VH-VL binders against NAD kinase (nadK). Designs and how they scored, part 57

Target 1, 268 residues: NAD kinase (nadK), of Syntrophomonas wolfei subsp. wolfei (q0aze0)
Amino acid sequence: MKIILVNNRFKENTEKKAQEIAGQLSALNVEVIIDNGLDEPYAGTVDFIMVLGGDGTMLRAARRYGQRAIPVLGVNMGTVGFLSNIEINELAEYLPLILREEYSLEARMMLEVAVFQQQSLLTRVFCLNELLLRSNSPRMLSFALEISGQKLEPYRGDGLIVSTTTGSTAYSLSAGGPIADPQLDAFIVTPVASHIINKRPLVVSPEREISLHLLEEREAIIGIDGQIKMDFGAENRVLIKRAPHPLLMVNLKAKPFFTSIDRSLQRQ

## First folded at step 19 (VH-VL)

Design UU1 (from RR11 with light chain V100L)
Fold by OpenDDE, look of step 19:
Structure UU1 (fold): chain C 268 residues (1-268), chain A 121 residues (1-121), chain B 113 residues (1-113)
Amino acid sequence: as target 1 above (268 residues)
Amino acid sequence: QVQLQQWGAGLLKPSETLSLTCAVYGGSFSGYYWSWIRQPPGKGLEWIGQIYHEGDTNYNPSLKSRVTISVETSKNQFSLKLSSVTAADTAVYYCAREGLKHWTPYGMDVWGRGTLVTVSS
Amino acid sequence: DIEMTQSPDSLAVSLGERATINCRSSQSVLYRSYNKNYLAWYQQNPGQPPKLLIYWASTRESGVPDRFSGSGSGTDFTLTISSLQAEDVAVYYCQQYYTLPRTFGQGTKVEIK
């Protein structure tokens, strides 16, 4: 068995724990690769991914490995979040199940984000939570939104969020988006400080495609999961689709989403 | 490793339609743009166009009116048609993959062996 | 279209000596967000398809000898062969993949002096 431990190099406690766990797994004849984000994602085949940390670490792991159809376990290390399944102090208890591959999987839809220079592909990013388009200045943006070829009225505002249902409890929520059942596949399109009063979020079928581009010569920013930033100008276009593969989240411990969401939100 | 095999008629008369096919072996067809490039004898390279595995196409404006690129995903194949050929279309035609490094394009990393197409009366 | 211009058209260099090829784009091919130049170099031997040599202006493709290096940013790029070998005799092309249509330089023929 080969396992990737994903941690955050900027959080020393996660690094230390990754080393400890790596040692334990090695003693059990498990091949371990530690990914703290410093290097490029491991290109070889692996059987399991263990994410040590909070939601941010999970998001990074999802972007790096989510398209490889590998089970991903979130192990919380004392942070408040929605993407971890067990606590670090529970790992020892569940490790035998992991090694025996006795766990269930929950498929979470991811976004496929393609950024273009005119018609030329610049890059693709797969992400678990959301894409954000926002102004790079105090001025509002004017941008076009198309859904499956349907051109909506031009948007004016600070920006727009396109999120998964998983991402519904992230930035989209802060922007006034609905809380979505993570078992549901859908896009949530949430305006950010729209000039139009009562501009409502859209819940969009995962079968549709979403396109964004600016309607003015101004610089904006594309944000991915609050961690990646890209410049976005008049010559750029972004296309958002459902990723071809979902993130396979390991479910070792039952976590009732709707029961826990209130507690989590109240803690923030 | 990924390999491209291409085939088609190598001798055409003026006004006929060039037809080439490229097949992908040893790798994923999905997720990539696939391009056609040509090279007249003793000359440089000219990009003809590309197609995404989902069917989206982009053509060189210089050839757009005569070029059609199509895809057959089920066979991991994509094809080139160039109508109304003239002697100026005599060239070696290459199919190529536009490679990705971490989902970012980095160049044409896999090429077919090329097909010489000669247009002669 | 982004025009790519190479210089020189042909270059004769002694074995073991440095070969330098320049490439200029009519507009910048730098993607600032990634700080990457969407510029590639290809090597083409007679009767063979082009082979990707350098990508992102300065990164060697797998299997490419260390004597090959790419440099430059924005609109001016250089391919350098630090010590020319016999097998390096070929035509070299620069190519931008920042915009459509894709465009190539006219090529530089490298020969042994």
Scores: ipSAE 0.907, ipTM 0.962, lowest interface PAE 0.5, mean pLDDT 95
Fold by ESMFold2, fold request of step 20:
Structure UU1 (fold): chain C 268 residues (1-268), chain A 121 residues (1-121), chain B 113 residues (1-113)
Amino acid sequence: as target 1 above (268 residues)
Amino acid sequence: QVQLQQWGAGLLKPSETLSLTCAVYGGSFSGYYWSWIRQPPGKGLEWIGQIYHEGDTNYNPSLKSRVTISVETSKNQFSLKLSSVTAADTAVYYCAREGLKHWTPYGMDVWGRGTLVTVSS
Amino acid sequence: DIEMTQSPDSLAVSLGERATINCRSSQSVLYRSYNKNYLAWYQQNPGQPPKLLIYWASTRESGVPDRFSGSGSGTDFTLTISSLQAEDVAVYYCQQYYTLPRTFGQGTKVEIK
């Protein structure tokens, strides 16, 4: 059995704990690959991914490994959010079940984001929470939104968020979007600082394709899961689709979403 | 290990239509752009165009009026048609994958063996 | 269209000596957000298809010997063979993949002197 152990190199307690857990797993004859973000993603065959940390560490793991259809377990290290399943002090209790593969999986939709120089592909990136288009200057943006070829009236404002349901509790929520059940597959399209009544959030079928481009030359950026930034100009466009594979999140312990919303949001 | 096999007629008369097919083995067809490139004997390389697995095409403007690239995703194949050929179209024709590393373009990483197409008198 | 210009057209180099090929693009091929130049180098032996050698201007493809290196940024690029071997006799092409149409340099033939 081969496991990737994902941690955050900038959190000393996660680094030391990752080494301890790797030692424990090695003693059980489990091969462990540590991914602290320094090296390129491990390319070889892997059976399981264990994420030590909060939602941010899970977002990085999802971007790196989410399209490989490998079970991913979130292990909370003190910053409880929406994406951990067990606490670090419970790991020893659940480890036998992990090794025997006695757990269920919950699929979480991901976004596939393609950025173009006109028609030439520049990059493709996958994300779990959201894409943000926003102004990189004091001036508002003028931009076009198309949904499956249907051109909406132009947007004016600070930007736009295209989110998964998992991402509905992240930036989309702060911008006025709805909280969505993460078991639903949908896009949530949330304007940022638009006219109060002219543009409302949209909930869109996961089968749609969403396209964005600027209508005026302005300095803008594309943000991915709040962790990746890409410059975005008048000659660029972005296409957003449902990713080919969902993130497969491991369920070992019941994690009630709706009864814990306020507590989870206070920690973001 | 991704491999490309290509085939089609190698001898044409002027005004005929060049038709080549490329099959993809040992890897995913979806998620990539697939290109055709040609090389006249003793000369350099010219990109003809590309196709995405869903059918979106981009063609070299120099050839756009005569070129059609198509895809048959169920067979992991894509094809090139070049109409109204002349002797100037005599070349080795290659299919290639527009490669991705970390989901980012990095050049044409897999090539077919090439097909010499000769347009006679 | 981004025009790609190589120099020289032909180069004769003694075995074990350094070969240098230059490539210039008419426009920048740098994707600033990733700090990566969308420029590749290919090697083509007679009767064979081109083989990817260098990508992102300076990164060697898997299996390419260490004697091959790429450098440059924006519009000016160099392929260097630090110690020419007999099997390196080929035609070398640069190619941009930043915009469409994709464009290649005219090629540089490398021969043993």
Scores: ipSAE 0.758, ipTM 0.904, lowest interface PAE 1.2, mean pLDDT 91
Fold by ESMFold2, fold request of step 20:
Structure UU1 (fold): chain C 268 residues (1-268), chain A 121 residues (1-121), chain B 113 residues (1-113)
Amino acid sequence: as target 1 above (268 residues)
Amino acid sequence: QVQLQQWGAGLLKPSETLSLTCAVYGGSFSGYYWSWIRQPPGKGLEWIGQIYHEGDTNYNPSLKSRVTISVETSKNQFSLKLSSVTAADTAVYYCAREGLKHWTPYGMDVWGRGTLVTVSS
Amino acid sequence: DIEMTQSPDSLAVSLGERATINCRSSQSVLYRSYNKNYLAWYQQNPGQPPKLLIYWASTRESGVPDRFSGSGSGTDFTLTISSLQAEDVAVYYCQQYYTLPRTFGQGTKVEIK
């Protein structure tokens, strides 16, 4: 059995814990690859991914490995979020079940984001929570939103969020979007500080294609899961679709979404 | 490993339509742009156009009025039609994959063997 | 359209000596957000399709000998063969993939002697 152990090298406690857990797994003849964010993603075949940290570390793991359809377990190491299933002090208790593959999986929709220079592809990125288009200057943006070729009236404001249902409790919520059940597949389109009063958040079928481009020369950025930043100008366009594969999240411990909303949102 | 196999008629008369097909083996068809490139004998390379696996096309403006690229996803194939050919269209025609590393373009990493198409005077 | 201009058109270099090919683009091919130049180099032997040598201006494709290297950024690029071998006799093309249409340099024919 081969696993990837994902941690955050900028958090000293997670790097030390990753080495300790790797040692424990190696003693059980499990091959361990540590991904602390410094190296390129591991390219070989693996059976399982274990994420040590909070929602931010899970978001990075999802971007790197989510399209491989490999089980991913979130192990919380301090700050309780929405994407961890068990606590670090419970890992020893659940480790036998992990090794025997005695767990269920929950699918979470991801976004496929393609950025273009005019019609030429520059890159693709996959994300679990959201794409943010925002101004990178004191000036408002004027931008166009298209949904499956249907051109909406222009937007004017600080930006726009295109979120998954999993991302509904992240930046989208702060911008006025609804909390969505993460078991639903949908896009949530939430304006950020819109100057146009009638622009309400939209909930959109996951079968739609969403396109964004600027209508005026302005400094803007595209943000991905709050962790990746790309410059975005008048010659750029971004296309957003449902990703080919959902993130497969491991469920070992019951974590009721609805009864924990208030507590989880206090932490964010 | 990914391989491209191409075929089509090699001798045409002026005003006929050039038709070539490229099949993809040993790898994924989905997620890539697929290109046609030509090279007149003893001359340089000219990009003709590309098609995405879902059917979106982009053509070289110099050839746009005469070019159609299409895809048959169920067969992992894409094709080139070039109408109203003249002697100036005599070239070796290549299909190629627009490659990706970490989902980012990095050039044309796989090429077909080429098909010489000759247009008589 | 981004024009690609190579120099020289033809190059004769003694076996074991250094060969240098220059490529200029009419506009930048640098994707600033990734700090990557969308510039490739290809080798073409007679009767064969082009073969990718260098991508992102300076990264060798798998299986390409260490004697091949690429450098440059923005609009000015160089392919260097540090010690020319007999098998390196070919035509070399630069190509940008930053915009459409994709465009190639006119080619540089490398010969021994």
Scores: ipSAE 0.778, ipTM 0.912, lowest interface PAE 1.1, mean pLDDT 91

Design UU1 (from RR11 with light chain V100L)
Fold by OpenDDE, fold request of step 20:
Structure UU1 (fold): chain C 268 residues (1-268), chain A 121 residues (1-121), chain B 113 residues (1-113)
Amino acid sequence: as target 1 above (268 residues)
Amino acid sequence: QVQLQQWGAGLLKPSETLSLTCAVYGGSFSGYYWSWIRQPPGKGLEWIGQIYHEGDTNYNPSLKSRVTISVETSKNQFSLKLSSVTAADTAVYYCAREGLKHWTPYGMDVWGRGTLVTVSS
Amino acid sequence: DIEMTQSPDSLAVSLGERATINCRSSQSVLYRSYNKNYLAWYQQNPGQPPKLLIYWASTRESGVPDRFSGSGSGTDFTLTISSLQAEDVAVYYCQQYYTLPRTFGQGTKVEIK
């Protein structure tokens, strides 16, 4: 068995724990690769991915490995979030189950984001939570939103979020988007400070495509999962689709989503 | 390793339609743009157009009115049609894959061997 | 369209000597978000298709000898063969893949002096 441990090199506690866990796994004849984000993603075949940290680390792991159909386990290390399944102090208890592959998998839809220069593909990015289009200045953006060839009225506002159902409890939630069942595949299109008062979020079928482009000669930015930033200008277009492969999240312990989110919201 | 094999008629009369097919072996057809490029004898390279595995096409404006690129995903093949050919269309035609590194384009990394198409009266 | 211009059109270099080919684009091919130039170099032997040598202006494709190197940014690029070998006799092309249509330089023929 070969396992990747994904941690955050900027958090010393996660680095130390990764090394400790690597030692434990090695003692059990498990090959371990540690990915702290410093190097390119490991290109070889692996059987399991363990994410040590919080939601941010999971998002990075998803972007790096999510298209490879590898089970991914979130191990929380004292942070608040929704993407971890067990706590670090529980790992020893569940390790035998991991090694015996006695766990269930939950498929989570990811976004495929394609950025174009005119009609030329610049890059594709896969992400678990959301794409954010926002102004790079205090001025509102004007941009075109198209869904499966249907052109909506020009959008004016600070920005727009296109989120997965997993991402519904992330930035989309703060922007007034609905809370979605992570077991549902759908796009959530959430306005960010729209010029139209009470502009409602849209829930869109995962079979559709979403296209965005600016209607003015100005610079904007695209944010991916709050971690990647790209420039977005008048000559650019972004196309958002359902990723061809979902993230396979490991369920070792029952974690009721709706009770968890309800509790979390009451604490705010 | 990925290989491209291409075939089609190599001799045409003026006003006929050029038809070439390229087949992909040893790799995924899905997820890539596939291009056609031509090279007149003793001259440089000209990009004709591209097609995504889902069928989205882009053509060189200089040839757009005469060019059609299509895919047959079930066979991992894509084809080129060029109508109303003249002597100016005499060239070696190549199919190629537009490769991706970490989902970012980096160039045409796989090429077919080329097909000479001669247009003569 | 982005025009690609190479210089020189032909180059004769002695074995073991340095060969330098320049390529200029009419517009920048730099994708600033990734800080990558969408510029490739190809080698073409007679009767063969072009072969990818360098991508993103300065990265060697797998299997390409170390004597080949690419440099430049924005609109000005250079392919360098540090020590010309007999097997390096070929026509070399630069190509931009930043916008459509894809465009190539006119080619540079490299020969042994």
Scores: ipSAE 0.921, ipTM 0.970, lowest interface PAE 0.4, mean pLDDT 95
Fold by ESMFold2, look of step 19:
Structure UU1 (fold): chain C 268 residues (1-268), chain A 121 residues (1-121), chain B 113 residues (1-113)
Amino acid sequence: as target 1 above (268 residues)
Amino acid sequence: QVQLQQWGAGLLKPSETLSLTCAVYGGSFSGYYWSWIRQPPGKGLEWIGQIYHEGDTNYNPSLKSRVTISVETSKNQFSLKLSSVTAADTAVYYCAREGLKHWTPYGMDVWGRGTLVTVSS
Amino acid sequence: DIEMTQSPDSLAVSLGERATINCRSSQSVLYRSYNKNYLAWYQQNPGQPPKLLIYWASTRESGVPDRFSGSGSGTDFTLTISSLQAEDVAVYYCQQYYTLPRTFGQGTKVEIK
């Protein structure tokens, strides 16, 4: 059995704990690859991914490995969030079940984001929560949204969020979008500080293709899961689709979404 | 290991339509742009066009009026048609994958062996 | 369209000596957000398809010998073969993949002197 341990190298506690867990797993004849963000993603076959940390570390793991259809377990190390399943102090209790593959999987839709220079692909990025288009200057943006070739009236404002249902509790929520059941597949399209009154958040079929481009020369940024940013100008466009594979999240411990919403959203 | 195998008629008469097919095996067809490139004997390389696995195409403007690239997803194949050929279209024709590393373009990383197409007269 | 111009057109170099090939693009091929130049170098042996040597201007493809290196940014690029071997006799092409159409340099034929 081969496992990737994903941690955040900028949080010393997670590095030490990852090494401890790797040692424990090695003693059980488990081959362990540590991914602390420094190296390229491991390219070989693995059976399981364990994410040590909060939602941010899970987002990076999803971007790196989510399209590989590998079970991913979120292990909370003290930060309240939506994407962990068990606590770090419970790992020893659940480890036998992990090794015997006695767990269920919950599929979470991901976005496939393709950024173009005119017609030429510049990059493709997969994300779990959202794409943000935002102004990178004091001036607002004027931009076009198309959904499956259907052109909406132009947007004016600070930007736009296209999120998954998993991302509905992240930036989209702060911008006025709805909380969505993460078991649903959908896009949630949420304007950011729109100057146009009838631009309400939209819930869109996951079968649609969404495109964005600027209608005038402005400095803009595309943000991915709040962790990656790319310059975006009048010569660019972005296409957003449902990713080919969902993130396969491991369920070992019941985590009732609806009864935990307030606690998971409250700051500490 | 991804490999491209290409085939088609190697001898054409003027005004005929060039037709070549490229098959992909040993790897994924989906998620990539697939290109056709040609090289007249003793000369340089000219990009003809590309197709995405879902069917979207981009063509070299110099050839756009005569070029059609298509995809047959059930067979992991894509094809080139070039109409109204002349002696100037005599070349070795290559298919190639537009490669991705971490989903970012990095050049044409896999090439077919090439097909010499000769236009008589 | 981005024009790619190579120099020289032909180069004769003694075995074990350095070969240097230049490539210039008519406009930048740098994707600033990733700080990567969308510029590749290919080697083409007689009767063979092109083979990718260098991508993102300076990164060697897997299996390419250490004697091959690429450098440059924006519009000016260089392929260097530090110690020419007999098997390096080939035509070398630069190619941009920042915009469409994809464009190649005219090629540089490298021969043993």
Scores: ipSAE 0.756, ipTM 0.902, lowest interface PAE 1.3, mean pLDDT 91
Fold by OpenDDE, fold request of step 20:
Structure UU1 (fold): chain C 268 residues (1-268), chain A 121 residues (1-121), chain B 113 residues (1-113)
Amino acid sequence: as target 1 above (268 residues)
Amino acid sequence: QVQLQQWGAGLLKPSETLSLTCAVYGGSFSGYYWSWIRQPPGKGLEWIGQIYHEGDTNYNPSLKSRVTISVETSKNQFSLKLSSVTAADTAVYYCAREGLKHWTPYGMDVWGRGTLVTVSS
Amino acid sequence: DIEMTQSPDSLAVSLGERATINCRSSQSVLYRSYNKNYLAWYQQNPGQPPKLLIYWASTRESGVPDRFSGSGSGTDFTLTISSLQAEDVAVYYCQQYYTLPRTFGQGTKVEIK
């Protein structure tokens, strides 16, 4: 068995723990790769990914490995979030199950985000939570939203979020989006400070495609999962689709989503 | 530090197909466009085409009918084929990375050493 | 295609003196939203590949000496070497990366007078 341990190099406790766990796994004849984000994603075949830390680390792991159909386990290390399944102090208890591959998998839809400049693809990324289009100035943006070729009325505001259901409890929530069941596949399109006070979020089928572009020559940014930032302007287009492969999240124990909402959100 | 190594046949006869390969070391292959550029002896630079790590290609219209750029992502390599070569295709051929700053192209920041390809009868 | 035209074709400058190379594009290479020009300058020494010197018309690539500077906007650009050094003898190219196909100027050979 070969396992990747994903941690955050900027969180010393996760680094130490990764090394400790690596040692333990090695003693059990498990090959371990540690990914703290410093190097490129490991290109070799692996059987399991263990994410040590919070939601941010999981998001990074998802972007790096989510399209490879590898089971990904979130191990919380003292943070509040929605993407971890077990606590670090529970790892020893569940390790035998991991090694025997006795766990359930939950498929989580990811976004495929493609950013274009004119006819050229600038970048394509896969993400677990959301794509954000936001003004890079105090001025509002004017932009066009298209859903499966249907052109909506021009939008004016600070920005727009296109989120997965997983991401519904992330920035979309802060912007007034609905909380969605993670077992449901859908896009959530949440306006950010629309000039129309009653502009409502949209819940969109995962079979549809969403495109955005600016109607004015203004400075904007594209944000991915709150971790990637890129410049976006009038000559750019962004296309959002369902990623071709979902993230396979490991469920070692039951973690009821709806009963945890209040607890998790109150601590944020 | 990202480095590009390129190789291929340097001597061709007319009507043959030029074939060059470029390998990427020391950095990410993913997320970049990779270009081929050529330079005839004593002349300027001509962009041939580019390929994204996922296989999307763009070619110079002047060469499109004869050019094929391919990628082997598993090896971090991309290749150039130029068919029906003539003496006019004699040049030093370079592979290069189109670098990104804040996810925006800013130029060809990494180059291979070049491969001289001579077309002679 | 965007045509890039440099002037002069060759330039002889005394050591320590200023060298100025001009580049004109047939179309604007200005990215309007961010007011950035998608224009790069390269230095090429004999037997070597081009080396990126300036990008976005006026930003020096890492490791490039301060004596190199780029200016201009839209369609007219200038590369300036404030004080020519012996190691600056090379051919310089401007290049637009605003649109496809990528295009280069014909090059300017800089020599010591």
Scores: ipSAE 0.232, ipTM 0.718, lowest interface PAE 2.0, mean pLDDT 93

